Miniprotein binders against a2bj90. Designs and how they scored, part 104

Target 1, 235 residues: a2bj90
Amino acid sequence: MSRSARRKTSALNTVLRVVEVFASIQGEGPFTGTYSVFVRLAGCNLRCPFCDTRYAWSLEAGKPLGVEELVEEIARYEPSLVVITGGEPLLQRHPLNSLVEGLESLGLRVQLETNGILPAPARDEQLWRVYHVVSPKDVPVRVPGAKLHPSWVDYARATGRAWFKFLVANEQHVREVAEYVAKLGIPRSRVYIMPLTPEKLDMKELLELHSRIASLAVKWRLNFSPRLHLLVQLP
Short names: E, the ipSAE of ESMFold2; O, the ipSAE of OpenDDE; V2, 0.75 times the mean of E and O plus 0.25 times the DockQ between their complexes.

## First folded at step 10 (miniprotein)

Design kn10 (at its last look DockQ between E and O 0.93; V2 from the best seeds 0.83)
Fold by OpenDDE base, look of step 10:
Structure kn10 (fold): chain B 235 residues (1-235), chain A 108 residues (1-108)
Amino acid sequence: as target 1 above (235 residues)
Amino acid sequence: GSLEELFEEFAEITWEMYEHIFKADEAAKRGDEETAKKHIEEALKLSEKLLEIARKAGSPELEKLARHLHETIKEMKEAFEKGDFLRAWELMIEISDTIYEIEKIIES
């Protein structure tokens, strides 16, 4: 392979399509309340009806950013956590591994948000070292094309660095989640249920929904994820 | 066409229909009632074609799901016309679940 081909392959592995970079509090999952920088990547392989970030579905919605520049931008926020989210971050797997390497070299903790359709990280990927919150889209609300890749269960068992977050609206959804995780052999201690939140709820309705789903989490012995950023009116 | 060709056509039209549902929902949310109406009416036409293809394929199960999808899209049109965005959101979830079930049948 010519020096030019190696430079082109290296250049492709060093650019991400990024929709936005912002600082906030992680509102969801095991890191709820953590001061975080969010990196929203462009492109998604799903069309979830409940998606609140539809503007990130197209790769063209993102700007091309170099990994080095992005690491420097993130570092300026002095985050307690870097959250990689978007549409589906693993669509940009190669430059994402380079981003993780850069962030880890600065001692920054990284969490990935993924729909779990694409394979879990392999042992030789930088992504193997980070935390993952997997949000399956095949249960309880089924999204076309959604299927959890089985390697995420294996990754969770091998590393202890994965959690599974499910959107639920009622007790039937919680039952379906409980059956699903039991069938797959996912430990209940790694399972979060989160309110499936309609758009345009007022604060009273949002709190009532959180209260109902939290009560179901206790009843079904599952962890509860708030939508804390919505409750405290942060991005 | 062959049964395989009918299923390919069914899948393509299903996806096109689903894209029109999203465009209708986004238009409705921004108060563009005319664009929302245009896209939901196109989704209805596409759902009628799905019913025809399911009949040609001789699949009673696909025909049932395609019928359910068509009726759900009609209700979503009515929800937009009434400004009932919560109901439209619920119906969009139901559409998603129905399409997921359709995909499972086509892949079997």
Scores: ipSAE 0.827, ipTM 0.916, lowest interface PAE 0.6, mean pLDDT 94
Fold by ESMFold2, look of step 10:
Structure kn10 (fold): chain B 235 residues (1-235), chain A 108 residues (1-108)
Amino acid sequence: as target 1 above (235 residues)
Amino acid sequence: GSLEELFEEFAEITWEMYEHIFKADEAAKRGDEETAKKHIEEALKLSEKLLEIARKAGSPELEKLARHLHETIKEMKEAFEKGDFLRAWELMIEISDTIYEIEKIIES
């Protein structure tokens, strides 16, 4: 390999297209309430009607950042958790594995958010050790092109490092989620239901929806995820 | 054209229509009524073309879904005109579900 070709290949493996980096509270899933740094990666393989981060769909929305530079930026926040999100972060899998390696070397805990279309990490990937919150988009609201890769269920069972999170608005949605997870063999201890929130809800409506979905979680013996950052008005 | 060519055309137009739906929603959210109307009208035109392609393909299932898309987009246009953005959001979810079913039929 020529010196120029080697540098180009190396640069592709160590550069991420990043939309934003910011500190906030993890508002969803098993790590709700944790002081976190969010790294939003550009690009998505879905067009969800309910997406509140549509600005991250295009790869052009991201600026190229070197992994080493990004690790140092993240470390300066002194986070308790690093949340890698997007778009769909696994579209940038190779440099993402490099980022995870750098964060791990500093003892930083990492959580990935994914729609689960691309396969779960292999055992020899740095992402294997990362916590994952997988949000399938083919239930209850069915998004074109969505299909959970079956390896995520196997990964969750093998490692205990994946949970499955579903947006629901009512009991019919919860019933559909329950049937879906039963068919796929996803244990209910790994399942979160979370309010499907329109952008224009006032605080009263937002709280009422949270109350209703939490009550359904108890009724159906599923875990409940708030959207805590919305309730406390953080990014 | 062949049935495969009709299905490919149907899928391409469905995606083009869906892009207009997102553009209309974004314009409506920023208060740009003229741009929102432009995109909704284009989406309606594309949904009528989907209906004609479904008929040429001889697919009653696709025809039913194309008709549902057209009526749902008409409701979304009315929601924008009333400033009922929550309703428009709900209708976008219905459109998403309908396109998902279209994909299942075309893939089969």
Scores: ipSAE 0.759, ipTM 0.895, lowest interface PAE 1.0, mean pLDDT 92
ESMFold2 (binder alone), look of step 10: mean pLDDT 83; pTM 0.808

Design kn11 (at its last look DockQ between E and O 0.93; V2 from the best seeds 0.79)
Fold by OpenDDE base, look of step 10:
Structure kn11 (fold): chain B 235 residues (1-235), chain A 108 residues (1-108)
Amino acid sequence: as target 1 above (235 residues)
Amino acid sequence: GSLEELFEEFAEITWEMYEHIFKADEAAKRGDEETAKKHIEEALKLSEKLLEIARKAGSPELEKLARHLHETIKEMKEAFEKGDFLRAWELMIEIADTVYEIEKIIES
């Protein structure tokens, strides 16, 4: 392989399609309340009816950014956590591994948000070292094309760096989650349930929904994820 | 065509229909009633084609799902016309669940 071919393959592995970069509070999952920089990657392999970031579905919705430039941009925020999200970040797995390497070299903690359809990180990937919040889309609300890749359960057991977050609207959904995680052998301590929120809830309705789902989390002995950013009106 | 070709056509039309539902929902949310109506009407036509293909394929299960899909899309159209965006959201989740079931049958 010529030096030119290696440079072209290296260049392809150093560019991400990025929709937005912003600082906020992590509103969801095990890192709720953490001052975070969010990197929203473009492209998604699902079409979830409840998606609040539909504008990120197309790869063309993202701008091409170099990994080095993106690391420098993130570092300027002095984040306590870097959250990689988007449509589906793992669609850009190769440059994403390079991004993680850059961020870890600065001592930054990284958390990935993923739908869990694509395989979990392998041991030789930089992504193996980061935290993952996996949001299955096959339970309880079934999304076309959604199937949790089995390797995420294995990754969770091997590393302790994965959690599973499920969107729920009622007690039937919580039951289905409990049955699903029991069947897959996912430890309940790694399971979060989060309110499935319609887009047009007022603050009162949003709080009532949070209260109801939190009560169900306690009843079913599962962790509760708020939508904290919605409650405190942050991005 | 072969039964395989009918199932491929059914899957393609199902996906095209599903994309029209999203475009209708996005148009409705921005107050573009005309565009929302256009996309929901196209989704209805596509769901009628799904019924025809399911009949040609001799699949009572796909015919049942295609019928349910068609009726759900009609209700979603009515929800948009009434400005009932909460109901439209619920119906969109139901459409997604129905499409998920269709995909499982086609993959079996």
Scores: ipSAE 0.705, ipTM 0.876, lowest interface PAE 0.7, mean pLDDT 93
Fold by ESMFold2, look of step 10:
Structure kn11 (fold): chain B 235 residues (1-235), chain A 108 residues (1-108)
Amino acid sequence: as target 1 above (235 residues)
Amino acid sequence: GSLEELFEEFAEITWEMYEHIFKADEAAKRGDEETAKKHIEEALKLSEKLLEIARKAGSPELEKLARHLHETIKEMKEAFEKGDFLRAWELMIEIADTVYEIEKIIES
């Protein structure tokens, strides 16, 4: 086979089911404000009532894309950050590790968003080297099937590459988050609280909720995450 | 065992009900009120079956949760009929919390 054909055959051996790829601003968590390319992977192991990306729940919502092709598409955006999200990206763990390898070989910085049910990366995985924002779904709103895998706390402690982000609507929720992270030994410096937004808030309501949650973050000495993309009308 | 089989059936029906809740919400958000009503009514029927199974299993805890699901789904149906989608969203969160509690009991 020719070199070109061998390269194409190799890329087709590793495939991700991808819902969408798009450029935007990272609106949440420690990298808020960063020019990013988002890669939304299909499939999720939770059914959160507040999920705003339900269209990514089914694996069938994703189209098969070769990892090499995907890396090339992402690179054309010249992102400052590649955000891998979904559904739950760790359901496609093996080809995801291949994607991370390709992105890092080009010097692209990678962040993964996960609900933390599946284990944290092992030391021999490419995912070990990327940043992770972990969003446990058993506090304050309890989602069926949600349970943070304990390896994420160990991973965060060992690497400094993980943060924990929680959706909250009021001070009672913040109190519950504070108790949860204290019990698990998660330091406050690694914890973000973010507004739990109902669909279809007008801008005044959205700003009022942001102000309330930001004030609570200060009061409780936690980091605040906006939903900046909602405030500036980006995807 | 027979009790274990009842708990397995309870869990399966709980998830079927929960799936109907999302289908109702999706239909309501796109303005398809006929489909939303169909799914919410199916969820109500399934919650009644959960109550029957909880009684057969002799579980007062599951019976209480099944009754709570039924009443919460009724409130969600009323919220859809009134166009109160914020209330429906809040009730959906409560349904999720109740299903979480059911799973915790069954796994124990």
Scores: ipSAE 0.785, ipTM 0.906, lowest interface PAE 0.9, mean pLDDT 92
ESMFold2 (binder alone), look of step 10: mean pLDDT 87; pTM 0.871

Design kn12 (at its last look DockQ between E and O 0.94; V2 from the best seeds 0.83)
Fold by OpenDDE base, look of step 10:
Structure kn12 (fold): chain B 235 residues (1-235), chain A 108 residues (1-108)
Amino acid sequence: as target 1 above (235 residues)
Amino acid sequence: GSLEELFEEFAEITWEMYEHIFKADEAAKRGDEETAKKHIEEALKLSEKLLEIARKAGSPELEKLARHLHETIKEMKEAFEKGDFLRAWELMIEISETVYEIEKIIES
């Protein structure tokens, strides 16, 4: 392979399509309340009816950013956590591994948000070292094309660095989640249920929904994820 | 066409229909009632084609699901016309789950 081909392959592995970079509080999952920089990547392999970030579905919605430049931008926020989210971040797997390497070299903690359709990180990927919150889209609300890749269960067992977050609206959804995780052998201590929130809920309705789902989490012995950013009116 | 060609056509039209539902929802959310109406009416036409294809394929299961889609899209049109965005959101979830079941049948 010529020096030119190696430079082109290296250049493709050093650019991400990024929708936005912002600082906020992690509102969801095991890191709730953590001061975080969010990196929203462009492109998604799903069309979820409940998606609040539809503007990120197209790769063209993102700007091309170099990994080095993005690491420098993130570092300026002095984050306690870097959250990689988007549509589906693992669609940009190669440059994402380079981003993780850069962030880890600065001692920054990284969490990935993924729909779990694409394979879990392999041991030789930089992504193997980070935290993952996997949000399956085949249960309880079934999204076309959604199927959890089985390697995420294996990754969770091998590393202890994965959690599974499910969107639920009622007790039937919580039952379906409980059956699903039992069937797959996912430990209940790694399972979060989160309110499935319609758009345009007022604060009273949002709090009532959180209260109901939290009570169901206790009843079903599952962890509860708030939508804390919505409750405290942060991005 | 062959049964395989009919299932491929059914899958393609299902996806096209589903994309029109999202475009209708996005238009409705921004107050573009005309664009929302255009996309939901196209989704209805596509759901009628799905019924025809399912009949040609001799699949009672796909015909049932295509009928359910068509009726759900009609309700979604009415929800947009009434400004009932909560009901429209519920109906989008129902459409998503129905399309998921269609994909499972086509992949089997």
Scores: ipSAE 0.809, ipTM 0.909, lowest interface PAE 0.6, mean pLDDT 94
Fold by ESMFold2, look of step 10:
Structure kn12 (fold): chain B 235 residues (1-235), chain A 108 residues (1-108)
Amino acid sequence: as target 1 above (235 residues)
Amino acid sequence: GSLEELFEEFAEITWEMYEHIFKADEAAKRGDEETAKKHIEEALKLSEKLLEIARKAGSPELEKLARHLHETIKEMKEAFEKGDFLRAWELMIEISETVYEIEKIIES
């Protein structure tokens, strides 16, 4: 290949479209409370009405960053967890695997957030070894185009490195989630329910919603996820 | 057009309408009333086209869903005019679920 073609091939395989990188606390799911660096990748294959990161939907919202440079930037924060999110990070799957390789070489723990439409990692992918929080968007609030790829259930059972997280507002939603996970064979120990929060809630309303959903989690024997960053007012 | 062409047109217009809904919501949240009105009115026009296509296709299921979209978008317009953003948020969720059901019917 020519020098130009080799550079473009390398750039395609080692470049990510990144919207933002920042330090905060993981506010949701099994790693709630962990000091984290968030890497928000551009592009999404869904248009969720409740999405609060709509600015990440377009691939053009991301700046091209080399994977090696990105690994060095992340490492400078000294995170306890690296959270790869977006949009939908698996739209940039191949350079994402390169990022994961770099982070793992430094001993950094990685969690991916995904809507689960694209397949779970194959055994030969670096993503196979990281943790995944999968948020299906075809239950209880149904988003056009959403459908959980069945490989995520297989992956979760085979590896123990995936959990499933659902936004709920009431008991009818929880019932729908319970029916969904039972039908798909997702074990309860891997399921989190989390408050579906409108933008206009004050702190009292937010706490009341958390209390209600937490009580439902206990009643239905599901795990509860807060939206801790909203409660403590962090990004 | 053939039934297949009518379903394809229905799906395309549904998605265009859905994109206008998000643009209207974003404009309303930033206080850009003019832009919000432009997009919600376009979404209403598109929902009327969906009714026409559903009738041509002879699909009572799509016609019912198109009517529901039209009424829901009209309520969302009223919510924006009143500054009732919680209500608009609830109506966007209802629109999302309706579009999801349309997708299921077309792809069946």
Scores: ipSAE 0.788, ipTM 0.904, lowest interface PAE 0.9, mean pLDDT 92
ESMFold2 (binder alone), look of step 10: mean pLDDT 87; pTM 0.867

Design kn13 (at its last look DockQ between E and O 0.92; V2 from the best seeds 0.81)
Fold by ESMFold2, look of step 10:
Structure kn13 (fold): chain B 235 residues (1-235), chain A 108 residues (1-108)
Amino acid sequence: as target 1 above (235 residues)
Amino acid sequence: GSLEELFEEFAEITWEMYEHIFKADEAAKRGDEETAKKHIEEALKLSEKLLEIARKAGSPELEKLARHLHETIKEMKEAFEKGDWLRAWELMIEISDTVYEIEKIIES
């Protein structure tokens, strides 16, 4: 390999395919309400009917960005949290670990959003030290190809840095989630149920759905996640 | 075609149909009625092929699921024509569950 060929190979190893970078509020899960920068990575290994970000499914939707360049862009927002999402961010695992290293070197807190099909971070990965919100897609709505990798439960127990989030529309869905998490040994303290919102709800309908799911969370002794960004009309 | 070849073809066509469902939905949401119609009609044709393959394979369970897909896609076409996006969304969830069940049977 020439020196030029090495540089091209190295650049590809430190490059992420990025759909968008933007500031907003984390509207879901344990960090709800936090001023955040969202980094949406291209590519997904699922085709969920309820996906709000289908434009991120193809790797071609992302532009190649160098990790150092991306760290600088993120830092300029002065975020309280950096949310890595997508598609499925773990499809770009190697350069993602480099991004996490750069963000951590600046003292920035990182949360990953994942569908949990690919394995949890190993102890020697930079991703081991960040927060994870895992959204299995084989319950209650079953998405073809979805299966939670068992390492996520082990990771959650070992680190305390993973939570599990499920979209639900009714009590039957909540019952299915409760059975699923019990079978997998996921403690209720790590489980969130969140409204499965149909397209184009008005505010009254959205509030009513939130009320129903929140009441079910209390009844079933699970954590409730809003979709706060929808309630306050942010991206 | 062997039984194994029939199951492989069934899985491939199921995935192809599923992709057309999403392309139809995306086109319908942006107001591209011609593209939406093209994809939903292709999904219908593929669901008819699934029924034929399920019969050749002698699988009553796959036949039931293929019939369910066909009827659900017909309902989704009607929902698109009426602009009933909530109904189309519910039908896409039903299709997702059905395809998941198909995968479970083929994997067994």
Scores: ipSAE 0.709, ipTM 0.875, lowest interface PAE 1.2, mean pLDDT 91
Fold by OpenDDE base, look of step 10:
Structure kn13 (fold): chain B 235 residues (1-235), chain A 108 residues (1-108)
Amino acid sequence: as target 1 above (235 residues)
Amino acid sequence: GSLEELFEEFAEITWEMYEHIFKADEAAKRGDEETAKKHIEEALKLSEKLLEIARKAGSPELEKLARHLHETIKEMKEAFEKGDWLRAWELMIEISDTVYEIEKIIES
């Protein structure tokens, strides 16, 4: 391979399409309450009806950013956690591994948000070392094209660095989640249920929904994920 | 066409219909009622074509799902016309689930 081909392949692995970078509190999952920098990547392989970030679906919605520049930008916030989210971050797997390497070299903790359709990290990927919150889209609300890749269950067992977060609106959804995780052999201690939240709820309705789903989490012996950022009016 | 060609056409039209549902929802959210109406009406026409294709394919299961989809889109149109955003949101979830089931049949 010529020096030019190596430079082109290296350049492709060093640029991300980024929608936004912002500091906030992680509102969801096992790291709820953590001061975090969010990196929202562009592009998604799903069209979820309940998606609150539809503007991130197109790769063209993101700006091209170099990995080194992005690491420097993130580091200026002095985050307790870096959350990689977006549409589907794993669509940009190669430059994302380079980003993770850069962030880990600074001693920063990284958490990925993914829909779990693409394969889990392999042992030789930098992504193998980070935390993952997998949000399947084939249960309880089924999204076209959604299927959890089996390797995420294996990754969760091998590393203990994965959790599974499910959007639920009612007790039937919680039942379906319980059956699904039992069938796949996902430990209940790694399962979070989160309110499936309609847009335009007022604060009273939002709190009532959280209360109902939290009560179901206790009843069904599952972990509860709030939408804490919505409750405290943060990004 | 062959049965395979009919299923390919059914899948393509299903996806096109689904994209129109999202465009209708985005238009409704921004208060563009005219654009929302245009996209939901196109989604209805596409769902009628799905019914025709399912009949030609001789698939009672796809015909049932296409019928359900068509009726759900009609209800979504009514929800937009009434300004019932919550019902429209619920119906989008139902449409998603129906399209998921359609894809599973086509892949089988």
Scores: ipSAE 0.830, ipTM 0.918, lowest interface PAE 0.5, mean pLDDT 94
ESMFold2 (binder alone), look of step 10: mean pLDDT 87; pTM 0.873

Design kn14 (at its last look DockQ between E and O 0.95; V2 from the best seeds 0.78)
Fold by ESMFold2, look of step 10:
Structure kn14 (fold): chain B 235 residues (1-235), chain A 108 residues (1-108)
Amino acid sequence: as target 1 above (235 residues)
Amino acid sequence: GSLEELFEEFAEITWEMYEHIFKADEAARRGDEETAKKHIEEALKLSEKLLEIARKAGSPELEKLARHLHETIKEMKEAFEKGDFLRAWELMIEISDTVYEIEKIIES
């Protein structure tokens, strides 16, 4: 096959750089507790100090996988939810839209996790119809290069398919989040605060941090997200 | 001009230093003390260069931030030597916030 013919086949947006595919429970956000298949895409446009998946930062960390093959692999798990995460999945936007099309053709429910730097889906994208959990990284811990694209708030209002999740360690962080979401016009019902956890905490420390942040969520009338997979020791 | 070149150099070195911080932390957490020391010492050298550039640029704001980086990286080196990885993690968050502030100043 010629280089030109091979390039045309690849240019049909049929290949993703995939770090791992595995079954687990969604441990965070509005779908917490759901039996899920996770698809971790390679590449990230941020270097968060608290990232627990640094191995996914390089695009080269991912193996090239055909979208059709990936859909078939995911379907074998019979998931209740397909969670597309990474790195930053929107760095592979075009083939990602192809994956979403394949998953939706099988009736599979899809959730994307994103840092929100790249724009929200356009109306003509397959991604328009999936659920999104957006985690801005410019509040309260400020990560270099982070800036929420304003289209995510517009998208959330237009579709009802986006929620905003923030890592917090204390009440000062929660106040900063509250100010941020108020400025953007994000209603409290779409906001989650989640414990900013170090990689290695014992169970007692994990529970104490969860209790502290959950109490703050109640006090500030925000939704609480656990790190449930850490509490139950799942990947 | 020369001021623009100084800011560009400052940004490049800040990013290089930031990458060394992550490499040091990853090595330290897996017990590779030699690699962790190599990267943290390189980050320290780069933070000293940031101080020099901030002074040449005549920016008290960048000088303060570069000094803060240098001192924070020194604390992180000490944390690695004691095996205090929770402290190192907290210091990485401080470094992240400081680098973000530097980028805001340079991009303004």
Scores: ipSAE 0.679, ipTM 0.864, lowest interface PAE 1.3, mean pLDDT 91
Fold by OpenDDE base, look of step 10:
Structure kn14 (fold): chain B 235 residues (1-235), chain A 108 residues (1-108)
Amino acid sequence: as target 1 above (235 residues)
Amino acid sequence: GSLEELFEEFAEITWEMYEHIFKADEAARRGDEETAKKHIEEALKLSEKLLEIARKAGSPELEKLARHLHETIKEMKEAFEKGDFLRAWELMIEISDTVYEIEKIIES
C-alpha cells in the first residue's frame, strides 16, 4: 500500500461527523446523575417514531471534526464521563475507535449509546474497553430494520460492561421485555426499563409516567432508568 | 412481474410511504399544516398501492397488513386535522410496528 493510501485511510479514521458537543448530567441508565460531556454523532440506520433527535439522522447534519480537536474540546469540560450518542455512533466505528483511544489516554471514562443493530466491539477494538448501553429497537415497540445483533449478549457476558435499556409505556411492554431478555439469556441485573415519553408532556404527566413505569420496574424486578434530564430541565 | 418483483416493489413503496409519514409528522410539529396534509395524502396513496400489490401477489397476510396500515394512516390524518399530536404519535408507533411486520414477511 502506497504512503498516499495509508494517509487517506488514516484521514478517514480521524474525522467524525458531529452534530453537537455539550455538558450536562447523564439522565439515563446505569450512570444517571453523572456529570457528562455528550458527543452526538450524525447518521442513523433507523427511523424510530419516538426519536427525539431526528435532526441527527443525516450524516450531513454533522460537521466534520478531527479526533484530536474533539478530544481537546471534551477535555476542557473536565467530565466525569464522556457519553457518545447520536443517531447510531457505530456507523462511524473506525474514527470512533480513535476517539476512544484519545479519551482513554487522558484517563476519561467513556460510555456509548447504541441501538445494538451493528456488531458489538471486537476484542482488538478500543471500543471493547468502554461501557455500552444498548437500546434494542425490536422490542417492545418494533422499529423497521431493527434486530439486536447477538454479539451484544456475548459482549455483556464476557466484559460486564454492557447494559440493555428498553423503552416501555405500559405493563404489556414490560412483560415483552422480560420475555425477550429471558429468551436471550440477558441477566435481569443488566436490564433497564425507561419511560417511552411522548413529546410535549407537561411536568405533571411526565412525573406520573415515571411513577407508573418505576412501579412496574419494581413489580417485574428490573432496573429503572429515569429521563432525569427532562425532570430537571437540563439538555 | 414475478412474485419476487412484486415483493421488491412492495418493500420499496412501504419505505417511501414510511418516509412520508415522518415528513408529515415533522411538518405538523412545526405548524406547517399544508405540508403535513400533502405528505399524509401521499402516504395514503402509497398504502392503496400496497393493497393492490398484495392482491396481485396473492398474499392475504400482506393484504391484511396493508389494509391495517391504510386505516391507521387515515386515523393519523384525522389526528393532524384535530391537532391531536398525542394520538398522531401513538399512531406513528402503530405504523412502525406494522411496517416491521411487513418487512418480516417479505424477508421470509
Scores: ipSAE 0.765, ipTM 0.896, lowest interface PAE 0.6, mean pLDDT 93
ESMFold2 (binder alone), look of step 10: mean pLDDT 87; pTM 0.876

